# Designs tried in a protein design chat: VH-VL binders against E3 SUMO-protein ligase pli1 (pli1). Part 25

Target 1, 154 residues: E3 SUMO-protein ligase pli1 (pli1), of Schizosaccharomyces pombe (o94451r108to261)
Amino acid sequence: YSRPFAPVVHSRIRFRKSPFYDILEQFNAPFVVPACVGTRNTISFSFHVTPPALSKLLNDPKQYRVYLFSTPSETIGFGNCLMEFPTPQMELRINNQVAHANYRRLKGKPGTTNPADITDLVSKYAGPPGNNVVIYYMNSTKSYSVVVCFVKVY
Short names: E, the ipSAE of ESMFold2; O, the ipSAE of ESMFold2 at other seeds; V2, 0.75 times the mean of E and O plus 0.25 times the DockQ between their complexes.

## First folded at step 16 (VH-VL; framework fv_spartalizumab)

Design x3 (from v1 with light chain N35K; at its last look DockQ between E and O 0.75; V2 from the best seeds 0.68)
Fold by ESMFold2, look of step 16:
Structure x3 (fold): chain C 154 residues (1-154), chain A 121 residues (1-121), chain B 113 residues (1-113)
Amino acid sequence: as target 1 above (154 residues)
Amino acid sequence: EVQLVQSGAEVKKPGESLRISCKGSGYTFTNYYMHWVRQATGQGLEWMGNINPDSGSTNFDEKFKNRVTITADKSTSTAYMELSSLRSEDTAVYYCARELYEDSYGTFDSWGQGTTVTVSS
Amino acid sequence: EIVLTQSPATLSLSPGERATLSCKSSQSVLYSYNKKNYLTWYQQKPGQAPRLLIYWASTRESGVPSRFSGSGSGTDFTFTISSLEAEDAATYYCQQYYWYPYTFGQGTKVEIK
């Protein structure tokens, strides 16, 4: 007769290893982007770059980047998550500026989508007010979880 | 196994320069910042500076910025610290230390064996 | 510069006793947005390099015995050895890594009677 009152929540997403970058730190708890079949939706959340990450980013901006990742929410408990945006019919804004990313996934080639490099849009200050993320989207058939990470690129 | 192997002990005179090497092995040398920390006999630890061995970018404590040079050679996986215009107060054990790569970077998970440097007339 | 002040300077205890060491920071090393404290504890025995014990104020490094622990937040930090062993005779240092220059406390020497 008992039922769980709290579903399992994951504080970190384990993505499939990339030959092009290493994920060094996750800045936010995974944020859910709900499915919206046949409708439009908008979500927003904030993240903050940590002081040690900011030091590396300011000193070596070619090597240290800030990437936005997305994966279907249903997969995050199993590891080896693949990068996938909710829908090609979306716009990503960081601090009210449009991000440049390829939201389209290649047919028959799962895991070929690159995370969004948002480094040039991120505030170069570790304290308030942080960074605001807004996603405008339509026709997402699944729920997605989104994290912003600090990465080192090769 | 991660190892940091430093060059041997040195005896120097005031006004001379010091150069210590630190060879890293058992890990990807270019991924980890390398730090230099010294300790005078019977005293505490003093951070001197660091380097990103991939880019060559450095940070220094202001106390040393005019006398210290930190470099790295990617091809030999070796970091170097050079301290010029030596004084008797530079007598210390000098350590290289590797910082953590993920999450808690800025902490030092591996240390060299230390290089004892004596500056005396 | 963030100054770390440790107390006591020396702590002399018998085996099995609880050792409690303090580290106080001149500025907060807590990043409120991730709730992490950028403070580390090291052990150093004579003639040896320091050994990392605790980072993020309370996270034990791999291979560190469970009798070592850290606590505290912001400006006030505590390092504890729950049941002192003879091999724990050493000097213990706190270090902050919030901002450059990184700084260390002056150390607390733990002696076994």
Scores: ipSAE 0.680, ipTM 0.864, lowest interface PAE 1.7, mean pLDDT 90
Fold by ESMFold2 at other seeds, look of step 16:
Structure x3 (fold): chain C 154 residues (1-154), chain A 121 residues (1-121), chain B 113 residues (1-113)
Amino acid sequence: as target 1 above (154 residues)
Amino acid sequence: EVQLVQSGAEVKKPGESLRISCKGSGYTFTNYYMHWVRQATGQGLEWMGNINPDSGSTNFDEKFKNRVTITADKSTSTAYMELSSLRSEDTAVYYCARELYEDSYGTFDSWGQGTTVTVSS
Amino acid sequence: EIVLTQSPATLSLSPGERATLSCKSSQSVLYSYNKKNYLTWYQQKPGQAPRLLIYWASTRESGVPSRFSGSGSGTDFTFTISSLEAEDAATYYCQQYYWYPYTFGQGTKVEIK
């Protein structure tokens, strides 16, 4: 080997299965939220709802939803990733509107954090300009990877 | 194994109505949209419409909108398609087809065996 | 409504030859933001229901032999059988699923000489 390590690129995150929803499609490549201690940080990215997903969402908005997921970046290659936000000290905005989600972690209970249901803040049009995500945060000791997914809820 | 089993062949007269059943097995019926596609003898495939069997929501090709009804019964895992005011041009094989659940939904991964319908005077 | 036009209508070839089928769409079925083409290929043998072969224009469904492939983007799509086998005699259809109504091409019949 001329290089002992190669970068690992993961295009998909495989979360632990939930009895409350099924993940049908991931809309964006995992976006990294870097670790941040001592100061505040802001990240932003965009995603677009695909035309077939939009059709289902508009037809059946109670059953089809758009969820934002997060998991520690180091775990994304292994499957059964657990839902965990970067820090309880964060604010999520979708298209400049505050999303109301519970960022709380429960000690000793991995996987108790719910993804953020952002459906009502997402553009109901498949074309430009898409959807803007902004995360304001501090005190994240790990790097996190964030994806927005299309889900069917039960 | 996923299976879609349709009701048997029918012979109809112009002006009558047609009702075809499609029973799904080997999968969670309410998770998958069900579609109806027909094919006249020696001709291509023609999409008619679909249903979300969980909610009952439907979509139709406009050419069939006033003549087609699509329903589903969750308790029996059965979808139905009714076509009214039949014409000789409605002579075809009628298929039900299951839509993929994840990622490339909108494409059909399982099809019924087809129901041959003949409309003649 | 998105119209799909297939050519040729019939293709007659010998075993081992390469079959090339065209599907042209009246409107783009490429979603530029994810680079995916919402175009599917089916095989239908006489007296049988269609069988899914290719989705997203180029992704082979599991259990489909590697001699079947798809390519193209936007409005122009190609389906290829790299080395024809006798059991490949069938009619092949493209389908778009970008938006309703879903539509099919009129089909290309592949015959083995």
Scores: ipSAE 0.697, ipTM 0.866, lowest interface PAE 1.5, mean pLDDT 90
ESMFold2 (binder alone), look of step 16: mean pLDDT 92; pTM 0.940
ESMFold2, look of step 17: ipSAE 0.650; ipTM 0.859
ESMFold2 (binder alone), look of step 17: mean pLDDT 92; pTM 0.940
ESMFold2 at other seeds, look of step 17: ipSAE 0.652; ipTM 0.853

Design x4 (from v1 with light chain N34Q; at its last look DockQ between E and O 0.87; V2 from the best seeds 0.00; counts 0 for: pae E 2.2 > 2)
Fold by ESMFold2 at other seeds, look of step 16:
Structure x4 (fold): chain C 154 residues (1-154), chain A 121 residues (1-121), chain B 113 residues (1-113)
Amino acid sequence: as target 1 above (154 residues)
Amino acid sequence: EVQLVQSGAEVKKPGESLRISCKGSGYTFTNYYMHWVRQATGQGLEWMGNINPDSGSTNFDEKFKNRVTITADKSTSTAYMELSSLRSEDTAVYYCARELYEDSYGTFDSWGQGTTVTVSS
Amino acid sequence: EIVLTQSPATLSLSPGERATLSCKSSQSVLYSYQNKNYLTWYQQKPGQAPRLLIYWASTRESGVPSRFSGSGSGTDFTFTISSLEAEDAATYYCQQYYWYPYTFGQGTKVEIK
């Protein structure tokens, strides 16, 4: 199984608990969005909603949502991660449609950035062939890790 | 400690209805789907249906859809299953079961003690 | 609906022997995009409610002894007790949770000689 001195690879990201939702399932292994200082970059990946999650989503779409989360890659494994997008200079697309989110970080208010609610974009394309995520961004000073999660909202 | 406590055994005649309660304690009742599973004497397990106790949304096996009603009372943390137009084939032990909240939801980690129902012709 | 067929119906073995139980599904319960099989194994002793042992076909629930294991994928699944103990006399059920309605196999009764 594990080799001595091998780096730990985290398959999940643990976010700080929110009073507004519970994270029930992570649909993808954390996807790295590399630092991109003084230039622009594009990344893409895919995820699939699982059959039990889809059943809950279709039965109770007000309570069950699909959220996209991001956190600095360096913070993973050192406690609960805070929600933070790579840069305010970004655009998120799900299945070629622009996602509605606020990417800006507020000074002095860590953890005030909300994950992106992408449910309406995913629910049209849930199941085969899956969902594609494209992030266009500029001026990210750190590497970020991105996951899409199934959540219950309150 | 998580507990699911069901109402007591019943003896019924064909054509009657039964109603079984299942009171959950030791957890947040509204976070977990509640399921109903029955088992005829010496036979296997049969899923009947479920409820999201927060929203009241239900799912049923088609074979029971016209005869089964599943409800929940959030204020008492109690789920109910009612089966109408009883037949002798409905003689069984009836269980409530709690679904896992995260990851492998759809599996049942806690079960009631069972309610024995006898339907005599 | 997805039908689960278990075999054998009854398995009579001595303590220390290896028990091998089969569960076959009428449709695949593998979600290939996640490589997860939506299949669970339960143990039920007489007069008791079922006990969760294995989920995702091969993942042991916390507190379940390591002699219990599950394997297989898609439509063909195996549950194994590597060295039977007297306490393992029970009926074992597979369950799928891929789609509603959830369904169970008809059970395999394991008896200790």
Scores: ipSAE 0.599, ipTM 0.840, lowest interface PAE 2.1, mean pLDDT 89
Fold by ESMFold2, look of step 16:
Structure x4 (fold): chain C 154 residues (1-154), chain A 121 residues (1-121), chain B 113 residues (1-113)
Amino acid sequence: as target 1 above (154 residues)
Amino acid sequence: EVQLVQSGAEVKKPGESLRISCKGSGYTFTNYYMHWVRQATGQGLEWMGNINPDSGSTNFDEKFKNRVTITADKSTSTAYMELSSLRSEDTAVYYCARELYEDSYGTFDSWGQGTTVTVSS
Amino acid sequence: EIVLTQSPATLSLSPGERATLSCKSSQSVLYSYQNKNYLTWYQQKPGQAPRLLIYWASTRESGVPSRFSGSGSGTDFTFTISSLEAEDAATYYCQQYYWYPYTFGQGTKVEIK
């Protein structure tokens, strides 16, 4: 066989299990939110809900949701990643609408923040234009990786 | 180990109804969509519909929508498919199949043994 | 409804030969924004239920021998058995899971001489 190996790319983030939801699919390659100290920054990216996921969303919208996750970039590839937003000093917009989420965590208690439920802000069509994510933030001392995932909630 | 065990073979007359059970074990029944697929003798596979056994939500191929009922009893981890107003063309092997939970959901990783149904006078 | 057409209908080969099966879709099952093809291959032996071999057009299910492979994109897909073994005598089906209703190809029967 002529091509036994390819470069290793960490395209998936493995979060610590939660009793409140299961992650079923990741819609985008992890998008890096760079550290930003003493100034403000804005990043944007897009994602698309896949056709099989859309079918489940339309059929069972209380059980199937779209969540935005974030974790320190240094931890991806190891598993058991903890949910953590870059900074409480941030605003998340999905398709130009402000998402309502709690960006703070309890001091000394990593993994206590919830992912953002953005379901009501995402397009319910599989094709264009897709979904635009904008993050306005400041005072993030680390680089973070952000993914949007399809989840089943309990 | 995942197992799907279906009810036994049936012989039916035209106009009667068919009801097949599919008991799932070795996994969390409510996490996985259950599908029904049939196969007439010497022919290909035909998707009939599915159910989310947690919510009870169903989808059907339009060809069967007026004749098929799919239900689930999560207390017994059993799905049911009922096909009414049977015709000789409904003679087939009927399978239940479990959909994958993550990533490639929509593919079927476990199948029941099949239930042979003959519709004749 | 997405129609899948398989060819050939029957393939009769000797052990060790390469089997090549085609599945053509009436419309694309590639979601280009994710670069994923929603196509699955199953094996079915007489008197048995289908067995999942390949999903996403080219990803082998756990425990499936490496002689089985899938390729293609969009509307044109190929399933290959690189070195046919006697136990591979079966009918092979493609299935799309892009949209409901899910549909299957009519099957390709692989016979061993």
Scores: ipSAE 0.611, ipTM 0.846, lowest interface PAE 2.2, mean pLDDT 89
ESMFold2 (binder alone), look of step 16: mean pLDDT 91; pTM 0.935

Design x5 (from v1 with light chain Y102R; at its last look DockQ between E and O 0.95; V2 from the best seeds 0.00; counts 0 for: pae E 2.02 > 2)
Fold by ESMFold2 at other seeds, look of step 16:
Structure x5 (fold): chain C 154 residues (1-154), chain A 121 residues (1-121), chain B 113 residues (1-113)
Amino acid sequence: as target 1 above (154 residues)
Amino acid sequence: EVQLVQSGAEVKKPGESLRISCKGSGYTFTNYYMHWVRQATGQGLEWMGNINPDSGSTNFDEKFKNRVTITADKSTSTAYMELSSLRSEDTAVYYCARELYEDSYGTFDSWGQGTTVTVSS
Amino acid sequence: EIVLTQSPATLSLSPGERATLSCKSSQSVLYSYNNKNYLTWYQQKPGQAPRLLIYWASTRESGVPSRFSGSGSGTDFTFTISSLEAEDAATYYCQQYYWYPRTFGQGTKVEIK
């Protein structure tokens, strides 16, 4: 990862366009999940749903969702980033509740991994304390960048 | 080329209802909330309500809740606002306005030309 | 509901002068977790629909001249026209998009002497 005083920082991740959803807002700066081989690691960060997003989420919960995205950190400067989780050997928790997603990668099929739909686990308040993300993982051979986004699904 | 085209001016009597259309073009109609905002002569802007054209979900200012109906027709890309039990104080220009789709959604980036409604005896 | 109060009601100024408009909110429209103020400025010329100028309190919309600017945070906001031009004669409205109902200030009319 980058040094604190001179990081190469990308404020937003541009994922490849999907026919099944549109990304409307990114709630957090990309969070780096470091490579971790032969040992376990735990990372955590927080995000907050914005007041306008909360209004849409509460009014139209079938159409507006909160998705967690991941992509190799090395790719975030290029655009058209592909959805990929750090490792199939991971557990995602949102506000101390287990999120259920398919973390598997399909060989020969890049970009076939779905983001995690965490909508039912996020706080329905715009203020404190926000939302806590914890990732328990092992055997991630690359560094990954993680963002939580507000999406409209089709 | 985003355009919102509203129905023409109307003259009404107290107690009648009005129905204004707003046809959207140049964008995906169902992705954007449509809002209704009115302005009495020489006065400020007053938000009335909105609709998600895809789901039909609506929000209203409580001031209008029992008198206003907002609908949308996805097949014609047209939103409608109906205001019942008209009074002279409902004399105003009525605008439809499209909400931004991304990031700063809640601001209105495109407006209809306005529909002048006069309510007089 | 969040009430927006604009001042002055009317500014009458000569071309080239600096116009300064105030918008005060009854509740904060700053979301501290992203440091964004959910406040927008519109311009409305007589007989026309409003035009979006500034969102997030200080971000100019594309195609808006650089003489228009916004500043402030929380409850106190300022809109400035740095060097007034004849075509800037209009009424200017602030609008909040933090909560429903959406609300507007009552407007500041800018007149050219």
Scores: ipSAE 0.626, ipTM 0.846, lowest interface PAE 2.0, mean pLDDT 90
Fold by ESMFold2, look of step 16:
Structure x5 (fold): chain C 154 residues (1-154), chain A 121 residues (1-121), chain B 113 residues (1-113)
Amino acid sequence: as target 1 above (154 residues)
Amino acid sequence: EVQLVQSGAEVKKPGESLRISCKGSGYTFTNYYMHWVRQATGQGLEWMGNINPDSGSTNFDEKFKNRVTITADKSTSTAYMELSSLRSEDTAVYYCARELYEDSYGTFDSWGQGTTVTVSS
Amino acid sequence: EIVLTQSPATLSLSPGERATLSCKSSQSVLYSYNNKNYLTWYQQKPGQAPRLLIYWASTRESGVPSRFSGSGSGTDFTFTISSLEAEDAATYYCQQYYWYPRTFGQGTKVEIK
């Protein structure tokens, strides 16, 4: 289903290549975390690990991980997206458990922020109920897009 | 160009062991699972097992689990399959096959040329 | 183990005709959460290794002619050659990659009359 003037829909985010991991699969369409200036907000969404990814994850958990990525929504159509969380004033929960990640932005050092490794919080089952992501945040001056990806770690 | 080059044809007697090599080139060997698939004359394709050449982790079809050994040598970019206690039913062409790296992994995008193995008394 | 059953066993057709091959799975290979079917089609010509044609049931691999297509979902899949060419004489296999062990259909041999 295509139209002569259909809007550009970015179903995948292309992050800058990292020497520390390769992105093998994206589990969800980019989920928008709206700007939230001078107030707080909460968003949630779900994702499911695919059966082939689950097999690799269970067989080689040191090499295969599940990472949560974020980048400014305005940049997702241009490639070489840099990893950046919406705000350092945020909390990420996966299946009601707090994820441990560094949300800080280093001024003048773009691309130094690591994605969140959420592997240990992800359901090791391919079917229902899936995985719930909740982000509590405040003071995000931009809209961000969030994806959960299957990665191989070096 | 991605290439998988297998060792040459073999003639074996029942009870012997078979060892086939598969050398990969033109890609990063340790990033891709390597699979072994065989095909008896006039028959279909039969998956035997695989290896993650980076970690050494393996999976096997249950029917071969006690007879098959799959290994990989990272320094030579070579995978090996050994099948013991050979029988005439093991007469087949044996293929190595590379699994896709991203998105549709579990599908085989590159295959070796095949190694013909005949088991006869 | 997921069993794949192909039909017919042999298909004899003339150049220009449409070939329709069936692959039926004993269990669904559709992952409903991403709406993808984990099913692949290969072509194997005599004396050659299999060649990847279609993955995700309907996605054509790069360099595969557009006359080859796949369709279906869940347990019932179809592979079609819209206008047969002489070079298409081969055996075609479906394969599932949803669970281990990886399994193949027994093949459909396409002959050109």
Scores: ipSAE 0.608, ipTM 0.847, lowest interface PAE 2.0, mean pLDDT 90
ESMFold2 (binder alone), look of step 16: mean pLDDT 92; pTM 0.935

Design x6 (from v1 with heavy chain N59R; at its last look DockQ between E and O 0.89; V2 from the best seeds 0.69)
Fold by ESMFold2, look of step 16:
Structure x6 (fold): chain C 154 residues (1-154), chain A 121 residues (1-121), chain B 113 residues (1-113)
Amino acid sequence: as target 1 above (154 residues)
Amino acid sequence: EVQLVQSGAEVKKPGESLRISCKGSGYTFTNYYMHWVRQATGQGLEWMGNINPDSGSTRFDEKFKNRVTITADKSTSTAYMELSSLRSEDTAVYYCARELYEDSYGTFDSWGQGTTVTVSS
Amino acid sequence: EIVLTQSPATLSLSPGERATLSCKSSQSVLYSYNNKNYLTWYQQKPGQAPRLLIYWASTRESGVPSRFSGSGSGTDFTFTISSLEAEDAATYYCQQYYWYPYTFGQGTKVEIK
């Protein structure tokens, strides 16, 4: 065997297509939110809106939005990932401001959760400091992977 | 097959206006920004502006100030560019170009055949 | 506005030779947070519309022959035709898509001797 094994790195998450938006760009490598049973946890990461995306966002903000997506980490490599937050007991902050999203799942209907629209909390400047994401959560039975994406909404 | 078909060549006098059409087919017209780029004879390419054909939002290069109008008709999948107060230096080939929808948007993957416009006194 | 300057203006070479074209940007088109350069290369033959060859400075568009390549970062970019063929006689343009207004280099004309 002439080459070493390398871990599989999933650089992009392929979500199931939605009739309500198209995903145009993913801004960050998937960030893992570990399982947290019976306790509380906090994670944080950052992302930057790219210059071409920022131009569209500023020129047409009703149609171009920034969404935060989440899916169980175990599903990432298979495509058609379903939108699901780690737990209903969570708080999402973008640049230290609370995001308004519905974290609850509909009973018996996986993949019915909407991504969080964080557009109004995202920095509209090119360059530093970028955008900070903080998730406070408890009682997540699985690991989740989180990405922030540029979307066109219908 | 994606196609952008432009209106035919025009000869204009200084002070007149021109209006060029660009009909898109083979794709979802409203998902892709349409751009206008011109090229004077023996010279390089010059970006003029664009339109989001879904919302009607536009952006223009300052060089054209208030002379350029860009519109789109969703029902016919056609974009239009109007250039007013024509001068001899507006003699050029005018292209429409479709911007990529995902990831590397800002690049142009499909171009019209070009419309030759001659402005002569 | 970001100005792109190409050199040389004309490059006259024989088939099989390596063509090297330069594009220099007045401002960086590298977004350091994703390490991508927002620069595109087009080919234009006489009487035809431009053809997309390279985006992100170095990524070849599908269906583009492997003899075409791009390199460079920030403000200095190079486009290379590794073994020139007769059909490669054309004018080549760089374009930035970092910020509006989008701008093109003035072009490099590649001629076959």
Scores: ipSAE 0.616, ipTM 0.847, lowest interface PAE 2.0, mean pLDDT 90
Fold by ESMFold2 at other seeds, look of step 16:
Structure x6 (fold): chain C 154 residues (1-154), chain A 121 residues (1-121), chain B 113 residues (1-113)
Amino acid sequence: as target 1 above (154 residues)
Amino acid sequence: EVQLVQSGAEVKKPGESLRISCKGSGYTFTNYYMHWVRQATGQGLEWMGNINPDSGSTRFDEKFKNRVTITADKSTSTAYMELSSLRSEDTAVYYCARELYEDSYGTFDSWGQGTTVTVSS
Amino acid sequence: EIVLTQSPATLSLSPGERATLSCKSSQSVLYSYNNKNYLTWYQQKPGQAPRLLIYWASTRESGVPSRFSGSGSGTDFTFTISSLEAEDAATYYCQQYYWYPYTFGQGTKVEIK
């Protein structure tokens, strides 16, 4: 019997450089949000803020932030990825609180979407519960990969 | 090339203050935390405190809390450490050290040459 | 405060021998959720500033010879020089960066016979 094909696993996503922030650390392995057309879907995963990152975040919360990024899974490994949410028909929750972000993309202007600043929703505790991410979504025509990163903002 | 250049050796009397400068070059000064570490003759390394040179936020080891002031001047890419009410036990080499920017931040990838400070009667 | 205790205080060895240095932490410096140990090793030669060798307990910094290695987890860490060379005579320090205040071990001096 043949074995199932093992997909290529990328542990890190490289996003196009932004003039507004630097990505300092990725907290989770990219989590796949499968395509979902004509139905609703829900995914969840966890991430943990590392102790050194938490120390900077607590000491300098205006400069150090936690951002959630998304990009089409198909683009990973083919150069710098563009920030894009799976669908405008989605809701992001961090630790059961609704995150507020602009999920829309402008027609003809790929890469204009900002990552979600979830800093005020993440646990200010390095300990056991960590942070839960839940995405409710509909009508994503592609598979997306999601990471949460520690960033310095300008 | 990353360089941290410190001010020269100093001889002090007990009760005086010292002020050491550390000029950074070859990198974006405001992105990297700057740390101060001292070493008495024949002794180990002792972390004193740090500064975020962009925001000015500082942290100190409790041993130095009321005696140490750490500042940074973005326009000259220079960090400063002041230690007041000097004692003979403050005789040491004082180092500035740059913290890594990404992933393994908290470890020090570049160090100044050290400033020898002698506190004696 | 996380206290790091190094042993032995001094190692005196011949060229080509294996040097083994211990660093023990009073509290775990392992973050279990990413399996990283926030522990660094430095080399310091007389009259010089410390040089970064190993971070995350076992990851060699760029340009560090492969004879230098680190291992261990949680509270118990080992630094090894697999085949000692004359230029390796120095004092070696461990440092934790798990949480403030950052602390160093007291050092292990490696001497060449």
Scores: ipSAE 0.626, ipTM 0.846, lowest interface PAE 1.9, mean pLDDT 90
ESMFold2 (binder alone), look of step 16: mean pLDDT 92; pTM 0.941

